# VH-VL binders against o58714: the designs that were tried, part 31

Target 1, 254 residues: o58714
Amino acid sequence: MRVDLNSDLGESFGRYKLGLDEEVMKYITSANVACGWHAGDPLVMRKTVRLAKENDVQVGAHPGYPDLMGFGRRYMKLTPEEARNYILYQVGALYAFAKAEGLELQHVKPHGALYNAMVKEEDLARAVIEGILDFDKDLILVTLSNSRVADIAEEMGLKVAHEVFADRAYNPDGTLVPRGRPGAVIEDKEEIAERVISMVKDGGIRAINGEWVDLKVDTICVHGDNPKAVEITSYIRKVLEEEGVKIVPMKEFI
Key: E = the ipSAE of ESMFold2; O = the ipSAE of OpenDDE; V2 = 0.75 times the mean of E and O plus 0.25 times the DockQ between their complexes.

## First folded at step 18 (VH-VL; framework fv_indenebart)

Design k56 (at its last look DockQ between E and O 0.92; V2 from the best seeds 0.00; counts 0 for: pae E 2.1 > 2)
Fold by OpenDDE, look of step 18:
Structure k56 (fold): chain C 254 residues (1-254), chain A 121 residues (1-121), chain B 115 residues (1-115)
Amino acid sequence: as target 1 above (254 residues)
Amino acid sequence: EVQLLESGGGLVQPGGSLRLSCAASGFTFSDYAMHWVRQAPGKGLEWVSSISGRGGKTYYADSVKGRFTISRDNSKNTLYLQMNSLRAEDTAVYYCAKDIRYYPSGYFDYWGQGTTVTVSS
Amino acid sequence: QAVLTQPASLSASPGASASLTCTLRSGINVGTYEIYWYQQKPGSPPQYLLRYKSDSDKQQGSGVPSRFSGSKDASANAGILLISGLQSEDEADYYCMIWHDSAWVFGGGTKLTVL
């Protein structure tokens, strides 16, 4: 069994620092780098891409809504044309830095509210996928495991990595429980590790109400926002390796 | 061939302790959750406890919480049930069962022959 | 009130069909649950038969004859095990099982007699 570990990185901007990118980079195989709209800036993009290179981590674009103030977590209604071009612009922006540092882009993972909106809005999903296809048909789209987005992307000829979340509870329909709800975020590293192993080995997880949810597991989202998050990420990787799971970039098996 | 063999059953007085073992073979033991299920004489099945593949997650029936402890030694392919503060109502045949999944979330595809525990004064 | 309720006994003739019910407690929607069924013959451990959540989500145990099938009765809030073409070897105790409130729960079991 092979899996990828991904983390959202490069979300600092200006004098504001967010996340422990250097620390978490040691444990992941794929970095989702902010493209300057929901977070990040040109200097941060360059720095993050360089850091990924130094750690032999694959780089992907992490495009979001043009919502710096809301960190891309506020829903914005976009036209298909807007969505398509917003994606192309952001992916292109990160590509420039990746290329400058001698790296190739591996994947695209939408951020925040855009990520979630795509799961619910087929037209938006298609538009985003078109934006990716406009840039490079060989990129991998990272999206929620077993989502409609994944099906649409495959139908449109784009490779897909099914993403699962290490520390989030699931609804019976395979969506994530909103963070504000009790039990939505799992904090115990042992519990998180056990859940991750289950997702990987069993191809699913129990939802918050006890129902079994089938999941495809290509990449696992982990965090590096604080020292505890980094510790948990390190532990997850260790446990997976102990269980015979190979941690490699998604491009090696997708 | 998958084999499960329970042992450790016997006669014990109320308040006493007993440790059951289940020796597993024929499959990768650490990849699967394991369970204890008991059956009182002439009665139905009652789930007792479950443990994940590497033992990081455990579940217990309310009737045994605080008294029973499930554990496993994957190096020995053995499942255990430590039973303390035994009661007359704990009298039963105890089965170990294999889960189809790592997490204790699937059906029990293989069962042992059971070991008998009798709690009586 | 028990989470799962099964009739204590059921009798049917060879060749006939037997319908075994597993009724969920009021307030628990059978539609959301996977119902697992086990067969236990005298002097033997239980044997897994099948799992049923819906017609599109069901699983048959290895080596289990096709004459064993699962279904649900929403109006009765019950899981159903149907045994068609009853044979003498089908005489056994049958248990349903669900995962509920972080626990495995068995029904009381039904003793099926083949007359």
Scores: ipSAE 0.852, ipTM 0.919, lowest interface PAE 0.6, mean pLDDT 96
Fold by ESMFold2, look of step 18:
Structure k56 (fold): chain C 254 residues (1-254), chain A 121 residues (1-121), chain B 115 residues (1-115)
Amino acid sequence: as target 1 above (254 residues)
Amino acid sequence: EVQLLESGGGLVQPGGSLRLSCAASGFTFSDYAMHWVRQAPGKGLEWVSSISGRGGKTYYADSVKGRFTISRDNSKNTLYLQMNSLRAEDTAVYYCAKDIRYYPSGYFDYWGQGTTVTVSS
Amino acid sequence: QAVLTQPASLSASPGASASLTCTLRSGINVGTYEIYWYQQKPGSPPQYLLRYKSDSDKQQGSGVPSRFSGSKDASANAGILLISGLQSEDEADYYCMIWHDSAWVFGGGTKLTVL
């Protein structure tokens, strides 16, 4: 069994620091680097790409809505042309720093409200995928496991990594329970470990209502926001290795 | 060939304790959840307890909570059921069963032949 | 009130079909449940037969003949085990099971007699 571990990084801006990028980079295989719109700036982007290079972590773009004040977590209605070109712009911007460090990009993972909106809106999903294809057809899209977005990407000839979240409760339809609801976020590391092992070994998880949800598992989202998140990330990696799971960048098997 | 063999049953007085074992072979034990299911003489099936492949998650029927403890030793390929504060209504054949999944599911694909527990004065 | 109710017995002729019901109590809806079915012959441990949630989400046990199938009757709030082409070896006790309130719950069982 082979899985990728991904995390959102490069989300500092100016004098503001967000996350423990240096620490989490030790445990992941893929870095989703903010592209300067929801977070990040040219100095943060260059530093984060270099950090990923130094740790042999693959680099991908983490494009979001043009919403620095809201950290890309507020829905914005975009025309298809806007969505397509916003993605192309942000991927290209991050690529400039990857190229400067002698790297290629592996993947694109949309950020925050954009990621979630694509799951619900097929026209938006197509526009985002078109923006990725405009840049490079060999990039891998990271999107919610077994979502319609994954199907659309396959139809359009874009590689897909199915993403799962061991620390989030699922609805029966495979969507995530919104963070504001009771039980939406799992914080106990042993419970997270049981969930991630089930996702990998069983290909699924029980939804918040007890129904089984089938999941395809290519990449697991992990966190580096604070010391506890880094501890949980380290533990997820450890338990997966103990169970014989090979943790490698998604490009090696997608 | 998958094999499950229960042992440790017997006659015990009310309030007493027993420890059941289930020796497993023919599969990677730690990859699968395990279950205990009991059947009183002439009665239907009653699920007792379940445990995930690493033992990190356990579930119990309300009728046994606080009295029974499920556990496993993956180095010995053995499932256990510690039964304390036994009552007459615990009298049954106890089956161990293998799940097809790491996390408990409803597909118990292999069952042992059972071990008999009798609780009487 | 019992979570699952099954008739205690059912009789059917060889070659006919039998429809075994598993009724969920009021307050829980069969539509959202996976219904698991087990067969038990005298003196033997139970054997898994099949799981049914919907026509697109079902699973047959290994070696279980296709004449065994699952369905639901939403108006009766019940899962159904259908056995067609009944044979004498189908005489057995049949149990349904669901996952409810963090517990596996068996029905009381139905003794099927093939006359």
Scores: ipSAE 0.596, ipTM 0.829, lowest interface PAE 2.1, mean pLDDT 94
ESMFold2 (binder alone), look of step 18: mean pLDDT 95; pTM 0.957

## First folded at step 19 (VH-VL; framework fv_indenebart)

Design k57 (at its last look DockQ between E and O 0.89; V2 from the best seeds 0.00; counts 0 for: pae E 2.7 > 2)
Fold by OpenDDE, look of step 19:
Structure k57 (fold): chain C 254 residues (1-254), chain A 121 residues (1-121), chain B 115 residues (1-115)
Amino acid sequence: as target 1 above (254 residues)
Amino acid sequence: EVQLLESGGGLVQPGGSLRLSCAASGFTFSDYAMHWVRQAPGKGLEWVSSISGRGGKTYYADSVKGRFTISRDNSKNTLYLQMNSLRAEDTAVYYCAKDLRYYPSGYFDYWGQGTTVTVSS
Amino acid sequence: QAVLTQPASLSASPGASASLTCTLRSGINVGTYEIYWYQQKPGSPPQYLLRYKSDSNKQQGSGVPSRFSGSKDASANAGILLISGLQSEDEADYYCMIWHDSAWVFGGGTKLTVL
């Protein structure tokens, strides 16, 4: 059994440092690098890509809404044309730095509100996928496990990595419980570990109301935005390896 | 072939303690949650406790919380149930059962033959 | 008051169909639950029969005859185990089970007699 660990990185901006990229990079196999819109900047992109190279971590674009102030977490109503071109631009931006450092892009993972909006809006999902296809049809789209987005992407000829979240509660329909709701975010590392193992081995998880939810598990999103998050990420990797799960970049099995 | 063999049952006085064991074979023990289910004489099934594959997650029936402890030794392919402060109402045949999944979330696809616990003065 | 209620007993003739009910307590919507069914014969441990959540989400136990099937009655808020073409060997106790409030819960069981 193989699984990828991914983390959102490169989200610093100018003089502002966000996240513990150097620390978490040691434990992941795929880095989602901000492309300068929701977060990041040219210097941060270069730095993050270089760091990934040094740690033998695969790099993917992490495009978001043009919402630096809101960190890409505020919903924006985009036309399909806007969405398509926004994706192309951002993926291209990161590609330039990846190429300069001698790396190839592995995947694209939309960020924040864009990520979630795609799950609910088919037209947006299609537009984003078209943007990716305009750049490189061999890239892997990272999206919510068993989402409509995954189906659409595959129908459109794009490879898909089904992503799961170990520290988030699930609704019965397979979507994530919104942040801020009681029980939406799990903080106990032991509980998180047990959930991760269940997702990987059982192909599913218990929803917040107790219902079983089937999940495809290609990549697990982990965090590195604080010391506790890094600790949890390290622990997750350790536990998975102890359970005989091989941690490798998604390109090796997708 | 999956096999589950319970042991450790016997006669005990109220307030006493007993430790049940379930020896498992025929499958990768640590990949599956395990359960204890009991059945009082002439009565129905009652779930007692569950434990995940690694043992990091446990569940208990309200009737046994604080008194019973479920555990496992994956190196020995053995499930345990430590029963303390036993009561007359704990008298039952105790079955160990295998879960379909790692997490205590599947059905009980295999059952042992059970071991009898009798709590009486 | 009980989370799951089953009739204590049911009798049917060989070749007939038997319908066993598992009624959920008021306030608990049967539509959201997977109902598990077990068969227990005298002197033996229980055996898994099948799981039913919906027509698109159901599972038959290995080796379980197709004459055993699950369904739900939303109006009655109940799970149903249907045994068609009843045979003498089907005489047993039948238990339903659900996962509720972080616990496995069994019904009281139904003793099925084949006349």
Scores: ipSAE 0.855, ipTM 0.922, lowest interface PAE 0.6, mean pLDDT 96
Fold by ESMFold2, look of step 19:
Structure k57 (fold): chain C 254 residues (1-254), chain A 121 residues (1-121), chain B 115 residues (1-115)
Amino acid sequence: as target 1 above (254 residues)
Amino acid sequence: EVQLLESGGGLVQPGGSLRLSCAASGFTFSDYAMHWVRQAPGKGLEWVSSISGRGGKTYYADSVKGRFTISRDNSKNTLYLQMNSLRAEDTAVYYCAKDLRYYPSGYFDYWGQGTTVTVSS
Amino acid sequence: QAVLTQPASLSASPGASASLTCTLRSGINVGTYEIYWYQQKPGSPPQYLLRYKSDSNKQQGSGVPSRFSGSKDASANAGILLISGLQSEDEADYYCMIWHDSAWVFGGGTKLTVL
């Protein structure tokens, strides 16, 4: 059995520092590097790509809405042409830094509100996928497991890694329970560990209402925002290894 | 060949204690949730308790909460049920069952032959 | 009252069909539940038969003949085990089970007699 571990990185901007990138990089296989729109800037991007190289972590673009002040967490209505070219621009920007360090890009994981909007809006999902395909058909899209986005990407010839969240409650339809609702976020590391093992070994978990949700598990989202998040990430890796799960970059099996 | 062998049943007075064991073989024990289910003489099935593959998640029927403890020793391939403060209504055949999943599910796909617990003065 | 209710007994002729019901109490809806079915013959442990949630989400136990099938009657708030082409070996106790309120709950069981 094998899975990828991914985390959002490179989200500092100018003199502002965000996250414990150096610490979390030791535990992951794929880095989602901010592309300068929701966070990150050219110096942060270059530094983050180098850090990934030093730790043998695969690099992917983490494109978002053009919303630095909102950290890409506020919905923006985009035309299909805007969405397509916003993705192409951001992927290309990160590619420049990857190329400068002698690396290839592995994947694209949309950020924040854009990620969530794609799950609900098929025209947006198609436009984002077109932007990725315009750049390189061999890139892997990271999106919500068993989502309609994953189906659309497959139909359009784009490789997909199905992503799961061990620290988030699910609705019966496979969508995530919105943050702010009771029980939406799981914070106990032992409960997170039981959930991630179930996701990998059983191919699913129980939704918030007790129904079983089938999940395809290619990559698990982990966090490095603060020391507690790094501790949980380290623990997830440890328990998966103890259970015989091979933790490798998604490109090795997608 | 999956095998489950319960033991530790017997005659005990009300208020007493017993520990049931279930020796497992023929599968990777830690990959699967395990269950205890009981059946009183002439009665139907009653679920008692469940435990995840690593033991990090347990569930209990209301009728046994606070009195029974499910546990497992994955190095010995053994499931346990510690039963305290036993009552006459705990008299039953106790079955050990294997899940098809790591996390407790309704797929009790293999059952042992059971061990009999009698609580009587 | 009880979470699951099953009739205590049912009789049917060889070659006929038997429809075993498992009714959920008011306040919970069969549509959101996976219904598991078990068979128990005298002197033996139960055997897993099948699980039914919907026509697209169901599972047959290993070695369980296709003449055993699951369904639901939404108007009756019930899960149904259908046994077609009844054989004498089908004479047994049948239990339904669901996951409810963080517990596995069995129905009271139905004794099926093949006459």
Scores: ipSAE 0.693, ipTM 0.861, lowest interface PAE 1.4, mean pLDDT 94
ESMFold2 (binder alone), look of step 19: mean pLDDT 94; pTM 0.950
ESMFold2, look of step 20: ipSAE 0.493; ipTM 0.797
ESMFold2 (binder alone), look of step 20: mean pLDDT 94; pTM 0.947
OpenDDE, look of step 20: ipSAE 0.846; ipTM 0.920

Design k58 (at its last look DockQ between E and O 0.04; V2 from the best seeds 0.00; counts 0 for: pae O 11.0 > 2, placed apart)
Fold by ESMFold2, look of step 19:
Structure k58 (fold): chain C 254 residues (1-254), chain A 121 residues (1-121), chain B 115 residues (1-115)
Amino acid sequence: as target 1 above (254 residues)
Amino acid sequence: EVQLLESGGGLVQPGGSLRLSCAASGFTFSDYAMHWVRQAPGKGLEWVSSISGRGGKTYYADSVKGRFTISRDNSKNTLYLQMNSLRAEDTAVYYCARDLRYYPSGYFDYWGQGTTVTVSS
Amino acid sequence: QAVLTQPASLSASPGASASLTCTLRSGINVGTYEIYWYQQKPGSPPQYLLRYKSDSDKQQGSGVPSRFSGSKDASANAGILLISGLQSEDEADYYCMIWHDSAWVFGGGTKLTVL
């Protein structure tokens, strides 16, 4: 069996540094590179693409709301036309730097509030998918496992990688328990490892209420924003390898 | 074929200890969660404890918490139950059972034949 | 109040059907639970029969005849094991089980007699 490991990268901007990109890049197969709207800037984007190239990590666009002040984590109501062209713009911007480094784009993973809003809003999901298709029908959309977004993308002819989160509690309907709620975030690395192995081997996880949730597992979201996150990421990779799971870029099997 | 063979049962005084073993064969042991379930003479089934495939997650019935410890040695394909501070109410046949899943679930698909623990003065 | 309640015994004739009830206590709703069923014949360990959550979310144990089926009665807050076409070898103890409050909980069991 095989999975991709993805992480959000390139989120520094100007004089601000966010994350341990050089460290986490050692453990992942796919980099979601910020496109300059919620985070990132042209210099960070170029540097992050180059870092991914040096580590043989596939590059994808990480587009978000135009909300630098809120790190793209505040909901913004967009018209379908706005959503479509915001995605096209951001994917194109990241593509310019990938092309400059002799790379192609593998995927698109929407950021933050946009990612979550697509799960709830079918019109928004269609508009984002249209923006991706306007650019390149061979790109892979990364979205919440077994979500309606994944179904819509498949219906519209866009490849999908189903994403799971080993450090987040699930509701019975397959959505994530909102942050700030009791039990929403799992911090213990052994518990996270047990959960990721269950997701891969059992095809699911037990929701916060005890009910079983079926999950399709193409890619696992991992983090590199501080040393503890990097430690957990390296541990996830280690335990997956010990269990005989091949860790390869999603393009190799999607 | 899947085989589960319990051992380590016997007669013990109240307050004593026993370690039960369950030897597993016919499957990749570390891929499956494991369980202990007991049945007192003339009584129904009572779940005792569960452990995930690598041993990183364990669960215990309230009646045994602090006294019993489930563990596994995947290099020896063996499940264990360390039973301390035994009481008369712990008298039962103890079954080991395999889960269909890596993480404990309700699919106890293979059971051993059980080992008898008797706690009596 | 016990989490799961099963009648202690039930009798039915060969060829008939038996409906075994597993009632959840008030305060928890059968609709959100996966109900697991086990059979135990005299002198033998239990055997997994099936799991039922809904008609679209159920599983039959390997080698378990299709005459064993699960359902729910929402008004009674109960899981149901239906055994149709009863045979003499169906005489056994039957247990339901759920995951509740970080524990596996068995019902008290129903002794099915086939006369």
Scores: ipSAE 0.569, ipTM 0.826, lowest interface PAE 2.4, mean pLDDT 94
Fold by OpenDDE, look of step 19:
Structure k58 (fold): chain C 254 residues (1-254), chain A 121 residues (1-121), chain B 115 residues (1-115)
Amino acid sequence: as target 1 above (254 residues)
Amino acid sequence: EVQLLESGGGLVQPGGSLRLSCAASGFTFSDYAMHWVRQAPGKGLEWVSSISGRGGKTYYADSVKGRFTISRDNSKNTLYLQMNSLRAEDTAVYYCARDLRYYPSGYFDYWGQGTTVTVSS
Amino acid sequence: QAVLTQPASLSASPGASASLTCTLRSGINVGTYEIYWYQQKPGSPPQYLLRYKSDSDKQQGSGVPSRFSGSKDASANAGILLISGLQSEDEADYYCMIWHDSAWVFGGGTKLTVL
């Protein structure tokens, strides 16, 4: 069995450093690089792409709402035209840096509120997918496992990587429990590891109410925004490898 | 309404084989792990086997390992238990149960009425 | 040695409280386990009652009266099912269950008689 490990990176801005990109890059196979709207800037984009190259990590665009102040975590109601063009712009921006560094763009993972809104709004999902298709139909869309977005993307001719979150609680319908709710975020390293194994080996996870959620697992989102997160990421990788799971970039099997 | 209906029980000689079925309805079958639990006459409950929703993971009690095989056909909403090399101690009512899973464990929220297996010479 | 040990029988009067114990084998820490409880009446399959890991991590089965509650006794290394306000319909066999060593394990069951 093969899985990809992805992390949201390049979210520093100007003089402000966010995350431990250098540390987490050692453990992941795919980097979701901010495109300068929810976070990041041209210099950070270049730096992050170079770092990925140095670590043999695949690079993907991490477009979000034009919400730098809110870190892309505030919902914005976009027209389909806006959504489509916002995606194209951001993907293009990162592509420029990837190309300049001699890298190919692998995937697109929407960020934050946009990521979540797509799961609930079909029109938005389609618009975002169109934006990706406008750029390159061979890119891989990273979206929530078994979401409607995944279905739509496939219908529209875009490859999809089903993403799971081992440190997040799930609703019975396969959506994530909002972060602000009790039990929504799992912090215990051992519990997270067990959940990862459940997802990868058993093909699912327990929901917040105990119901079994069947999941497709192509890529696992891991974090590197603090030392503990990096530790957990390294542990997850170790556990997976011990279980005979091969950790490779998603492009190798999608 | 969730329903589980076991079938396939009967009388069999030691060393014989039997295949149990559990027909499920009233829920998305593939979204739930399933279990077999048996109860010998006048005795307590004994877990037999478990299978994940997609069938990718199976578990067995030591007492049945190598002899019993749990499987499922999600297209038919059916759980199976193939029992080979049956022994007298396998005599029991066999229940299928749905799992409201807490990995790696869970609780069995719905049970069938059971099917009786008697192993006797 | 059984992983889970339950008393074979227990009797209590209507209106009283009954405390059913599920003792874990030595070397197995009850504090780390989720304990599941089931009720079985004659001629019927078992019915899920509740799950208890801790006061902050517990679940009541759907339709199960609040007079059924779970707890643990660390000193005794045991799970406890408490039935308050005992009613005649509570007469049944009660089983505890845990996930241990990649297997579901049931206790031997306790027959509760309501006098």
Scores: ipSAE 0.006, ipTM 0.507, lowest interface PAE 11.0, mean pLDDT 93
ESMFold2 (binder alone), look of step 19: mean pLDDT 94; pTM 0.952

